# Ledger of designs, part 14: VHH binders against Gluconolactonase (gnl)

Target 1, 316 residues: Gluconolactonase (gnl), of Zymomonas mobilis subsp. mobilis (q01578)
Amino acid sequence: NGSTIGKITKFSPRLDAILDVSTPIEVIASDIQWSEGPVWVKNGNFLLFSDPPANIMRKWTPDAGVSIFLKPSGHAEPIPAGQFREPGSNGMKVGPDGKIWVADSGTRAIMKVDPVTRQRSVVVDNYKGKRFNSPNDLFFSKSGAVYFTDPPYGLTNLDESDIKEMNYNGVFRLSPDGRLDLIEAGLSRPNGLALSPDETKLYVSNSDRASPNIWVYSLDSNGLPTSRTLLRNFRKEYFDQGLAGLPDGMNIDKQGNLFASAPGGIYIFAPDGECLGLISGNPGQPLSNCCFGEKGQTLFISASHNVVRVRTKTFG
Key: E = the ipSAE of ESMFold2; O = the ipSAE of OpenDDE; V2 = 0.75 times the mean of E and O plus 0.25 times the DockQ between their complexes.

## First folded at step 1 (VHH)

Design p9a (framework vhh_5c3l_4)
Fold by ESMFold2-Fast, scan of step 1:
Structure p9a (fold): chain B 316 residues (1-316), chain A 124 residues (1-124)
Amino acid sequence: as target 1 above (316 residues)
Amino acid sequence: QVQLQESGGGLVQPGGSLRLSCAASGFTFSSYEMSWVRQAPGKGLEVVSDISYSGGSTTYADSVKGRFTISRDNAKNTLYLQMNSLKPEDTAVYYCAKDYEYSGRGSYEYFDYRGPGTQVTVSS
């Protein structure tokens, strides 16, 4: 029965090893205020996704459809008047401990959630005594270090928020031993991020229309940045072509192909930086984030008021 | 009705300076983030700079960072762009624009609230 949206555009014949242009983009969830941060939970065989403005985390299975997993997902009710735009959970990853690690916009922390009991605990909520702005997304290294972004999107008035304690919007690395490093303080709107499979590169999106960039940081053996290069500037797509969205969430397959939200949809980049193709929603519909799930060959995409899925030839 | 009116453009030699102004009316100016955007001949729009409600936070495109300075005077409902060390590639029509929220996330998209523009030509 499934409704489908959008289209897949091929820029390079190299896309054919990853995705067929005739593959349907299937709607699996609708009537969401703003879908974000999808994560596949292998041990339960289900999808979780956030709705940060609504302060709800939802669950999806093929047989049962959509249900509420956590409400509230982030900040406890009642929400303080005038302090939060997005009180809910945002980006999520399954950690090496099997817990759901959450970039929690409203709690202003990296949180852990037990996928069975739904009990939550704080991992980290500050850097050198200053509370985070509103953590947005996170990505694990194989050693268990977690990289995360801290833009002001959860806070009313963003950089001008009355409760903002940091004078920057950071990218951080939390080591398994608890050491927290500020690895980038110069981005205006750090958002999505991903590690290459060999962990020599960290991709970071900047969701600012004045600088709509995806950056690639070279990492040393300690997982710390030594330099950066621009992967792509999306000014032309945003302003010349009028395409919806800004550089946002991302994920990576086992071969190192990057699936990155940007104006027009989810762009697919090869490990060498060549842009291979684009997954688009309906005209004017942003595709904000994605994850691999099921047996590793299904790409789930948060698509504004929808969540969609696309069958791939790659494994995530 | 939102009204934005730019001024201060003109012809300058490479290395020169210009200061652009934008007079705003029809909305509560001090409550909105503002931007300067430009369009070079035969090209689309490029955002060059953004400024927060209070003027406490600013962002610049990589092409203009270190050379251009955005500022605002909320008492006069006026936005400014100081342009130094001008290059031929800065030749464009410059527009001021009012920002709006994007899909609840706090990401800002240009909405079609801009002035008629002011021409900047950098040539000998």
Scores: ipSAE 0.000, ipTM 0.235, lowest interface PAE 12.5, mean pLDDT 89

Design p9e (framework vhh_7d4b_2)
Fold by ESMFold2-Fast, scan of step 1:
Structure p9e (fold): chain B 316 residues (1-316), chain A 124 residues (1-124)
Amino acid sequence: as target 1 above (316 residues)
Amino acid sequence: QVQLVESGGGVVQPGRSLRLSCAASGFTFSSYAMGWYRQAPGKQRELVASISGSGGSTNYADSVKGRFTISRDNSKNTMYLQMNSLKPEDTAVYYCAKDYEYSGRGSYEYFDYWGQGTQVTVSS
């Protein structure tokens, strides 16, 4: 609508190949309760984004603006009293089948949605007979395996939820043949995740204010983690600087630059781990997730009550 | 009618203690994480401490660890901040905040309710 927010901060001249600091951060959607999980649907040229507390999935086009795509987006109405904080859809990706794959917090499942018919189906809702907590985000490998996180954010009282069946908050890998592996059970609040383009690394955010980390897992040839290292700890940004947000959603460009939500906005990390720059909202405004769209160079960012776009020099 | 009412602020000498209270009404208190923020004039706001709805998890800023203790009494719909070994740097307006998410998602802008604040001054 022509309004802009925030600012872009350069930490390294290496940012100049990716993004100009003068690039406007344009507001494209407003009045969202909490924007999350943006995904660009190439077969239709539209953006979808989640509003998990509102249990709505919205659609945006440049010509028509914002409309409701699914309501409810996650848990069917009526929602059971006292059991859900975020009953809606959350993170989304277009799968190799052209369907929208959804981390569905309220249904407690990975779901598929047909972008034309809007019909939904369950992909997976349990591990070894125990229901997931509330899946939050997902990322595809080139082979069609899907990695996803299962923090308790959809559930009232989180880890103390009366309906929580697992005694951990997991990171999972679902292979194309249906094999489901628990690949990490030791994170307190696994949230966003992304694969490097060569698929040797899996990035995972932990959105716990006590341990606000982005981890990098080394993957073997079967896509399973062998070790991890810390990319960055954000306690100083969160507690000492009072910056908004916690490590949340992320995405990656074709050169391997990571665009990761953390206190202060979307941080841009080179493949070697150097922090190149920061896209910030207004003071106090968390930027929770992002995706590439519009021929691959536009970065869409979920920004609390807003969705914004930034035109980049890179391709997602 | 959500209400948060802070009390316990004041003027104290360095090294002394204060106990802040936040009385909550108009919502199911035990279902929400709560926190204490502070802001000094001309400075950015700082999250001081937070506590989960059950009281089972607490978190503190590095600047206050070992000196401040957050607690809650869900039977009384009240949250507390025990502030020991106060320093001049602790001088700020302290705000009680109702969080909709324990992780700090929603931070300053999306705490869906804030109290009016209570002044703490640590000086001679």
Scores: ipSAE 0.000, ipTM 0.284, lowest interface PAE 10.6, mean pLDDT 89

## First folded at step 2 (VHH)

Design x1 (from h16d with Y106W; framework vhh_8ghr_2; at its last look DockQ between E and O 0.02; V2 from the best seeds 0.00; counts 0 for: pae E 18.2 > 2, unsure alone 59.6 < 65, placed apart)
Fold by OpenDDE, look of step 2:
Structure x1 (fold): chain B 316 residues (1-316), chain A 127 residues (1-127)
Amino acid sequence: as target 1 above (316 residues)
Amino acid sequence: EVQLVESGGGLVQPGGSLRLSCAASGFTFSSYAYIGWVRRAPGKGEELVARISWSGGSTSYADSVKGRFTISADISKNTAYLQMNSLRVEDTAVYYCAARDTYSGWFELDESEYDYWGQGTLVTVSS
């Protein structure tokens, strides 16, 4: 609320069309154990964001500040000992139905939450009879299909979790008719994802120290991947420079510029793949995710113990 | 097989002390490894109470335990420790040892922070 952190670094003159490097990174919320999955709710004009380890979902408005929206946000209390690293909700989006769709790591499901009544319901919680690991992020297509990632990060011991049922960490596509497709099973730690405006590309981050990558999948007319290419590997930033974080959440503006969390902060990529700039927060504190809100020209960023906002020239 | 095994938990009265141990087996930590102690009380979320750089000994503590808890590591024994003094009822929790085998400049929590976890040891502080 008035205080600022971090900086914006320009890598290309093209960044000037997206945001001004002098734009303050304003703190709007603090004292969060770990902030994740911000989403702007247009109907009501408020921001929601998750605190996965605290099992809390919080609400923010300019006038009222921060309040608790859901507690617990994920797994019901009491939480079984030794099973969950993160029992709370993670990534969130507003669905075509006006509900808050939640990648619920603790519940191990894609959930819906009514923004008014706060009633919860299960959308999907398994694939072919096996429970999801810990859904992390999701992204809607124009048709109403939803893509989501299912890494093991919500589970104690990750892939070695005693309650893990899948032998892979999948990326899925749920169609409006209820068909669930496994579209990628080869990523070790799928995390954030986003669709290009023309929906010909799906971006997916892999939050793994062994393969800290952002991939670009080519999609066919059915929204299914046909191939992938590497957008960027962040091993240098991670290992050599020791920057905080791994490839994590991401979002995209109307022009197709990708805003992707990676070691060091939120990287901005043009549609052609050129990296245009970097939004950084406090040293050693990763920026995990982001979303556009307000009138579309405000980028909200989950910045570790804080949530911040940055005014942009571009529209989300 | 990589394993982290916690020990040293138990019942203690308020004001008492315990020392937890985390023995790693199946691998040797890299020079970029970090060890953390994470606790979870019934009905509460995860809290990182302390972390240490395996090679450098850089330490960090949660405000709730500063001045009371001390994290340390013995590389020769491939073991990390948590000395807990002046224990309080609110310290009651299952304490987990967690390890990250690479450095990313993280201080507290990250979705991909830990690669390995122990099974946890129960610490009960009660009169």
Scores: ipSAE 0.000, ipTM 0.226, lowest interface PAE 13.4, mean pLDDT 91
Fold by ESMFold2, look of step 2:
Structure x1 (fold): chain B 316 residues (1-316), chain A 127 residues (1-127)
Amino acid sequence: as target 1 above (316 residues)
Amino acid sequence: EVQLVESGGGLVQPGGSLRLSCAASGFTFSSYAYIGWVRRAPGKGEELVARISWSGGSTSYADSVKGRFTISADISKNTAYLQMNSLRVEDTAVYYCAARDTYSGWFELDESEYDYWGQGTLVTVSS
């Protein structure tokens, strides 16, 4: 692919320290069923991303393009009829152990994948004896704790799924010593999340058109929420402007700038909450998630049937 | 002043129906609010019978009422409802509306999670 999509819109001169609006949004993969959860694997210099409906984890390199890394990426085949909308993996991060940690919607667990042997193992699959819904995204603290979201998107009929065991859609924190805490149960569709670099804030997307919000949680010294503030509501963008997408995946750079999917594309917020800019796809093309890769100055973006990249001045 | 006011209680025959309402004032349901119905039968402790998460309308029910009771909310009226069908004598209780709109650390899903309580409305099911 040598094509480009979309555009970059500047809302504040502070964007100039992050990226140039003239930077191309380069297509690096096409013909994906649905791209999600990109992660850069530094040891080996490649991108992984999920294709949750296809039940495939895909790999990209400049030389080989897209290939299959894991199939199935989530639920073992055959898939039980009528139970899963998205049987595959979703959000992914490289953990402190060098393995790929996976919000595995189809397996209904947080999983690990060894990037060399490709062997899979369960990290955690339940809270107080009840199975997770369909984990969607995750984010590590510096101490090795992992925050993750558990919306029903992998399950047929969502909240009404016959196999759903929890009466909520949780945000969880797994500590390095194995303690699992439910830290938020009140969101309808918890989706993407990220920590500020000083770990005083947790950002969480709610991917619901009735409440299309990005929330900011203040964290105490134990990494637990003490309060919540609305960063942004996107009802006007979704309903009035008809922009594609809902609040979805996110990531953060080393300066604390948040790169968050919402109706219209990837929004860039400064640590003080000012919206600096927007990376948009083509009309009607949602941008669902992103990660920093290569030398930390490439933003990889899952863009529906594509994966794209944007060079940045900032470091992720 | 935060106030929850229940209404709709009364006397009904077994197999009958009632709809309880819980009107809130001095507080607006937020995206992380929980609204629940708790009942206390004579000589018994409190039982959470139904709960709704405001942000997406997710609901849960005690096994004792599942399939018979339906909780709902009307955001525009700042009101929650409990539709009670196929009532039994064992459903006789004072029904309290309860709400949580406080984030105070680790979230726990039990009666201690509710910060505001109504005065209760009596439901009597008798032949």
Scores: ipSAE 0.000, ipTM 0.149, lowest interface PAE 18.2, mean pLDDT 88
ESMFold2 (binder alone), look of step 2: mean pLDDT 76; pTM 0.775

Design x2 (framework vhh_nb_b201; at its last look DockQ between E and O 0.08; V2 from the best seeds 0.00; counts 0 for: pae E 15.4 > 2, placed apart)
Fold by ESMFold2, look of step 2:
Structure x2 (fold): chain B 316 residues (1-316), chain A 123 residues (1-123)
Amino acid sequence: as target 1 above (316 residues)
Amino acid sequence: QVQLQESGGGLVQAGGSLRLSCAASGFTFSSYAMGWYRQAPGKEREFVATISSGGSTYYADSVKGRFTISRDNAKNTVYLQMNSLKPEDTAVYYCARELYDSYFESGYYMDVWGQGTQVTVSS
């Protein structure tokens, strides 16, 4: 490849089973306003990613490069003046129905997009009659339940937004039969999330510089949290080291290794919580989210104005 | 291309004042929040102040009441008026552009940086 960024740092020899530190971090897209929420669409072999402030969902393939997949990706134009920081789509996943499920910050809903026709429809847009703030990310269980986060990042003035209807920033679970549960209301900035492969744990990031944490929730047999523990606090990385980013998006490989955005880049944690390595961008360049794609051995990373990829030994 | 250029640094006695300027080019300046950051030798870059596209301001606790950020959209320029300067304010000061208005958040979405201007405050 022609252009690369950043570096990979090894903290444990256990990283050697996951990726080679000499593997290039290859730039596959440039000049993006803000890249977020990558998802690999296996049926068709392409990457989708969001550009939330631009209100665009973009597509990438090796042969054609970047193109527009949906515009608008979120809120219909014209955007109400002064109400939205991020009118576009954000986190995305392929659902059990083969459609693209979208945390749609600007529409303030979980949406579905047919990847062939590109038609959009609402899955859920409120809890107990109150509109969501601006859904940010989502993750499916094997049963087809979807967990998602509802921070205020899409709204101008965040918690102080004139259009915010909830007095909390929730983490929700939507069951396959349509039951919607508020499973956590106490996080200031819930953002990325992922399930362990055995679904006994839910990881949730908090993107707040005052509490820059990744939490691990123990789940009962109904997929509901019973307790939580702290995986990692990133105050040192953010305040003392001045590293770019906050805890943000995440994903998990088939072995249960967590790939989590935080100040400094994408951190790799083993299932036992040991930090194995770090994928960093250039100085000052946050890495916000990631997904596995191609044949499961490519990690695609949203890297601010870029999208990059890293080849892995592990499978996502 | 997008460029930010700081000026106005220099040597000043403790208790004195300086005004920094940041000239911006290559983008629609009025649509972006702008910030000032600083880095002392051997330390990491730290937040100083931001101003939203609409003129709302936010300051680090260490400079609140002494420093004032402002903008002139007609001249594509952001200013930092620094009063009551202390030796601990000695640093290279950087201008930065935010992708979003982030007056509640800082350091996360800064996507363009200037080369910096040296401010030295003698005791």
Scores: ipSAE 0.000, ipTM 0.213, lowest interface PAE 15.4, mean pLDDT 90
Fold by OpenDDE, look of step 2:
Structure x2 (fold): chain B 316 residues (1-316), chain A 123 residues (1-123)
Amino acid sequence: as target 1 above (316 residues)
Amino acid sequence: QVQLQESGGGLVQAGGSLRLSCAASGFTFSSYAMGWYRQAPGKEREFVATISSGGSTYYADSVKGRFTISRDNAKNTVYLQMNSLKPEDTAVYYCARELYDSYFESGYYMDVWGQGTQVTVSS
């Protein structure tokens, strides 16, 4: 494609160490119903990203462009009528086992996909006998534990869904030994999450216009939350400024800088909480998620109907 | 150039059937949800049916069980099979390209429209 969109806005001089404001935001994929959950697969040197409503997972390489990786990406066909807003996969990460771990909204499970054979398997699909709502995003710890969010966004009528079994929208931690902990049940729309490099903090976004927040959880030595603080409320950006989007997906670089989707684009927060800058896309088109890829200095962003990439100075 | 062109409209008796087609061009058809809308004289345009790029469908209550939306990505075409037609189904039917927004309850909004095709159901 080669075209560019949006702009980078500097809020702090500290941004210069992370990203050059003049860096083009290059479009690498277009005509997507809704782009989500990009993940870079190092061994194959390709990008995967989800289209949740379309129930498609796509692959991108510089040479070959965009192709279908999994169809369906989530719920098996045929999809029951009127049950799913988003039957497809959403957030994805490469696990320590080299598999693509998938927050599969449609299947209502955390899934694994072999990046070569594309074979799928279930990691976990319930908590205490109740099916997940629609897992949205996930993030690995160094120990191999995985945190993930389970909002109702994949379900028709959301919390009022006829097939919803949980009366909450949880944030969970799955330990390597198979223990599953519910670590937060009080967020209305938990969405993206990320761990600090030292794993003392867990960032979680709440994708609700009534409470558009990013929270920071303090973690103990077992990786469990002990408290939380508000990093940022985005009501001003959403309501007063009318910027597109809500707190959504997020990622983090090696230095602990948080790249978080929110109204207006991808906000960059320093570890101390200072907002350093904003990557914006097309007006009215939210940036939903992001990941680092290639040599670690490329930020891929799911930008509504496009996928874009931005060269960074920092490493993911 | 992005374009949508409806066809298949006409005059039909109550209880009859019609199949509308909408040919798309100028964009990656398979990546977009498509919808049908209709507008009767003196009334507002109303939603009829939608189909996602993945094939998920949704219908207005007024047409549920009678209308079927489908698509052929190889032909860049979305269809509306209309059975058991009623006089109240008389309207200009429009095809639309729908964009998805996960942050709103509606989920979809239209950015491209066809010129419409007239459907008249006589009693």
Scores: ipSAE 0.020, ipTM 0.413, lowest interface PAE 5.3, mean pLDDT 93
ESMFold2 (binder alone), look of step 2: mean pLDDT 86; pTM 0.863

Design x3 (from g37b with S54K; framework vhh_8emy_2; at its last look DockQ between E and O 0.32; V2 from the best seeds 0.00; counts 0 for: pae E 5.3 > 2, grease 25.3 > 24.2)
Fold by ESMFold2, look of step 2:
Structure x3 (fold): chain B 316 residues (1-316), chain A 123 residues (1-123)
Amino acid sequence: as target 1 above (316 residues)
Amino acid sequence: QVQLQESGGGLVQPGSSLRLSCAASGFTFSSYWMHWVRQAPGKGPEWVSSISYKGSSTNYATSVKGRFSISRDNPSKTLYLQMNSLRPEDSAVYYCARESGYDWEGSYYFDYRGQGTQVTVSS
């Protein structure tokens, strides 16, 4: 709707193949309680995004602007007093079935939503009889497996929540045939994740200020991790520079460039791990997650009380 | 420098109303989302309500929705909280806060500058 925020910083001339640093970061939504989990729905040409504390899933189109798509998006109302920080939906992806798969923080489940009827159903809500904490983000493999993260951010008091049933915050893989594997239990705050295009690597962010890392897991032929290496630690950006945010959501383009939220904004990493650039909000404004949409050359970004978009040369 | 000063608290009976005020100075008040946060004895801070830059969007914790109303007057740089149908569970020190600081753990969205105002609802 015409206003812009932030700036784009180039760290490498390789960024020039991805986007122009003079490209505006255009505001398309304002006055959102907290934006998260954008997803582009190609069939119908619209953006969905979550407002987890408001318990609303919102829809945006260029012609109509913002409207309510689902309310509640997560936990049924009334919300039990004192149990939830974020009762709504969070991360979202269009699944291989054409439905919207949702890391549903308040329902404490991976849910799916029929985009036409808006009917909701549970995909998975527990592991070995224990309820998930508050799923945050998810990413599909080409075979239809889904990787997702289960930090405590939806729960009041986080790890100390009265309703938390697991003593860890897991990363899980749900196979296409329904098998559920806990693939990482040792991260304090697993959050965003993405697969490399060849699916040999799984990127996972850890949103802990004590360990604000993006990890890279090597995957075997079954899609299970065999080892991990550190892509980047952001303690300097968080503590020394006071930059807003923590490692959060991420997405990947067709060339394997990773677009990852961390203190300061959305960082762009080449497949070899070189940091090419940074998309920043206004001072103090975190950028939490992103997705590609429209004809694949628009990066939509959840930017706290805003949703913004950036035109790219690359295709998501 | 940023200054926030809360007032309007007191000792009241259940079912009463109170109106809290927060006088702001030292920053461009109309450029920030503003919040009310409360802290009861022996408990951590609890977010109560938020209001957008121009006051067009308001949000409430489930424990207070329908009873509390947040508002702001940007020309006078003042934030308000109208509290109706008060309950003993609403007893706390109430702080107004400018949205600041970002830590995905806890509730570090807030910048507190004042001493708060005590609200006590006795049975």
Scores: ipSAE 0.105, ipTM 0.585, lowest interface PAE 5.3, mean pLDDT 91
Fold by OpenDDE, look of step 2:
Structure x3 (fold): chain B 316 residues (1-316), chain A 123 residues (1-123)
Amino acid sequence: as target 1 above (316 residues)
Amino acid sequence: QVQLQESGGGLVQPGSSLRLSCAASGFTFSSYWMHWVRQAPGKGPEWVSSISYKGSSTNYATSVKGRFSISRDNPSKTLYLQMNSLRPEDSAVYYCARESGYDWEGSYYFDYRGQGTQVTVSS
């Protein structure tokens, strides 16, 4: 609608190569209960984004504005009482097959959605016979493998959910051949994840107020973690400064700059780990996720009750 | 100065209806999600309902869903709560509240609320 929110804060001169601090943060969608998992669909030139608690997936185009793409986006209606905090879809990516791959919190599965027919199908919904908690985000490798997180945030009472089957909140890797590997079971609230362009690093956020961290995993030639290091802890921003949000969704540009949601907004990290800047929205309204779209120089951000876009110099 | 003023409360019988109003001033009303919260004697505050900027999204606590309806008139900067099929357990002070934040855990934060209006449901 042309309105703007928030601001861009520069922490390093290096930010100037990525985006201009004077760039407006334009609101393109509003009246969303909780926006998540934006994804640009190149074939068709439209944006999809989730509203997990409302169980709606919406579509946006510059000309037509916002419309409903899938309702329900996740769990089928009627939703069982007392079982789901977020019955809808969450993170989304376009897969190598051209389908929309969906971390479906409500269905408790990784799903595929045909962008034209909107037909849904299950990719994977369990590990060793136990249902996933509530898949949150996913990221593709060049080989077609997909990494995804499975925190309990979709479930009523989280880890104490009556329907939770796993005693952990996992990070998984699904190979193109169908092999499913549990690659991390020690994070309390795994959320967003992204691969470096050279695929030697996997970034994973932990959206736990007790341990609000972004981790960097070193990957071997098989795409499996060998070690991890802490990129940043956000306890100061969360507790001391009282900024809204926790480590959440993330994305990465072609140069390896990480765009990561955390308390206060979307932080921009260079490949060497230096924090270069911060995109913030309305006070008290977390920025949950982001993706690049249009011609690659537009960053779409799910900004709580809104979806916004920011013109960048870098390419996604 | 931000101001919220509730009205419309009263003593009513079970099964009756009541309509609450909240007059907002001192801020851009249409730029905020608005909420109703209530507090009964001896109990903590309970979230009741929320409405988006333009009213396209509305939410309700399980305890009031199907009975209460939230609405807003942005030109007049007024928030409403239509309460139908009232029950004794609905008795509380009802507050109009301006949202200052929302998180993925479903928690709302409020920076301003009114003085409240008393709703008493009794036979």
Scores: ipSAE 0.520, ipTM 0.806, lowest interface PAE 1.3, mean pLDDT 95
ESMFold2 (binder alone), look of step 2: mean pLDDT 82; pTM 0.827

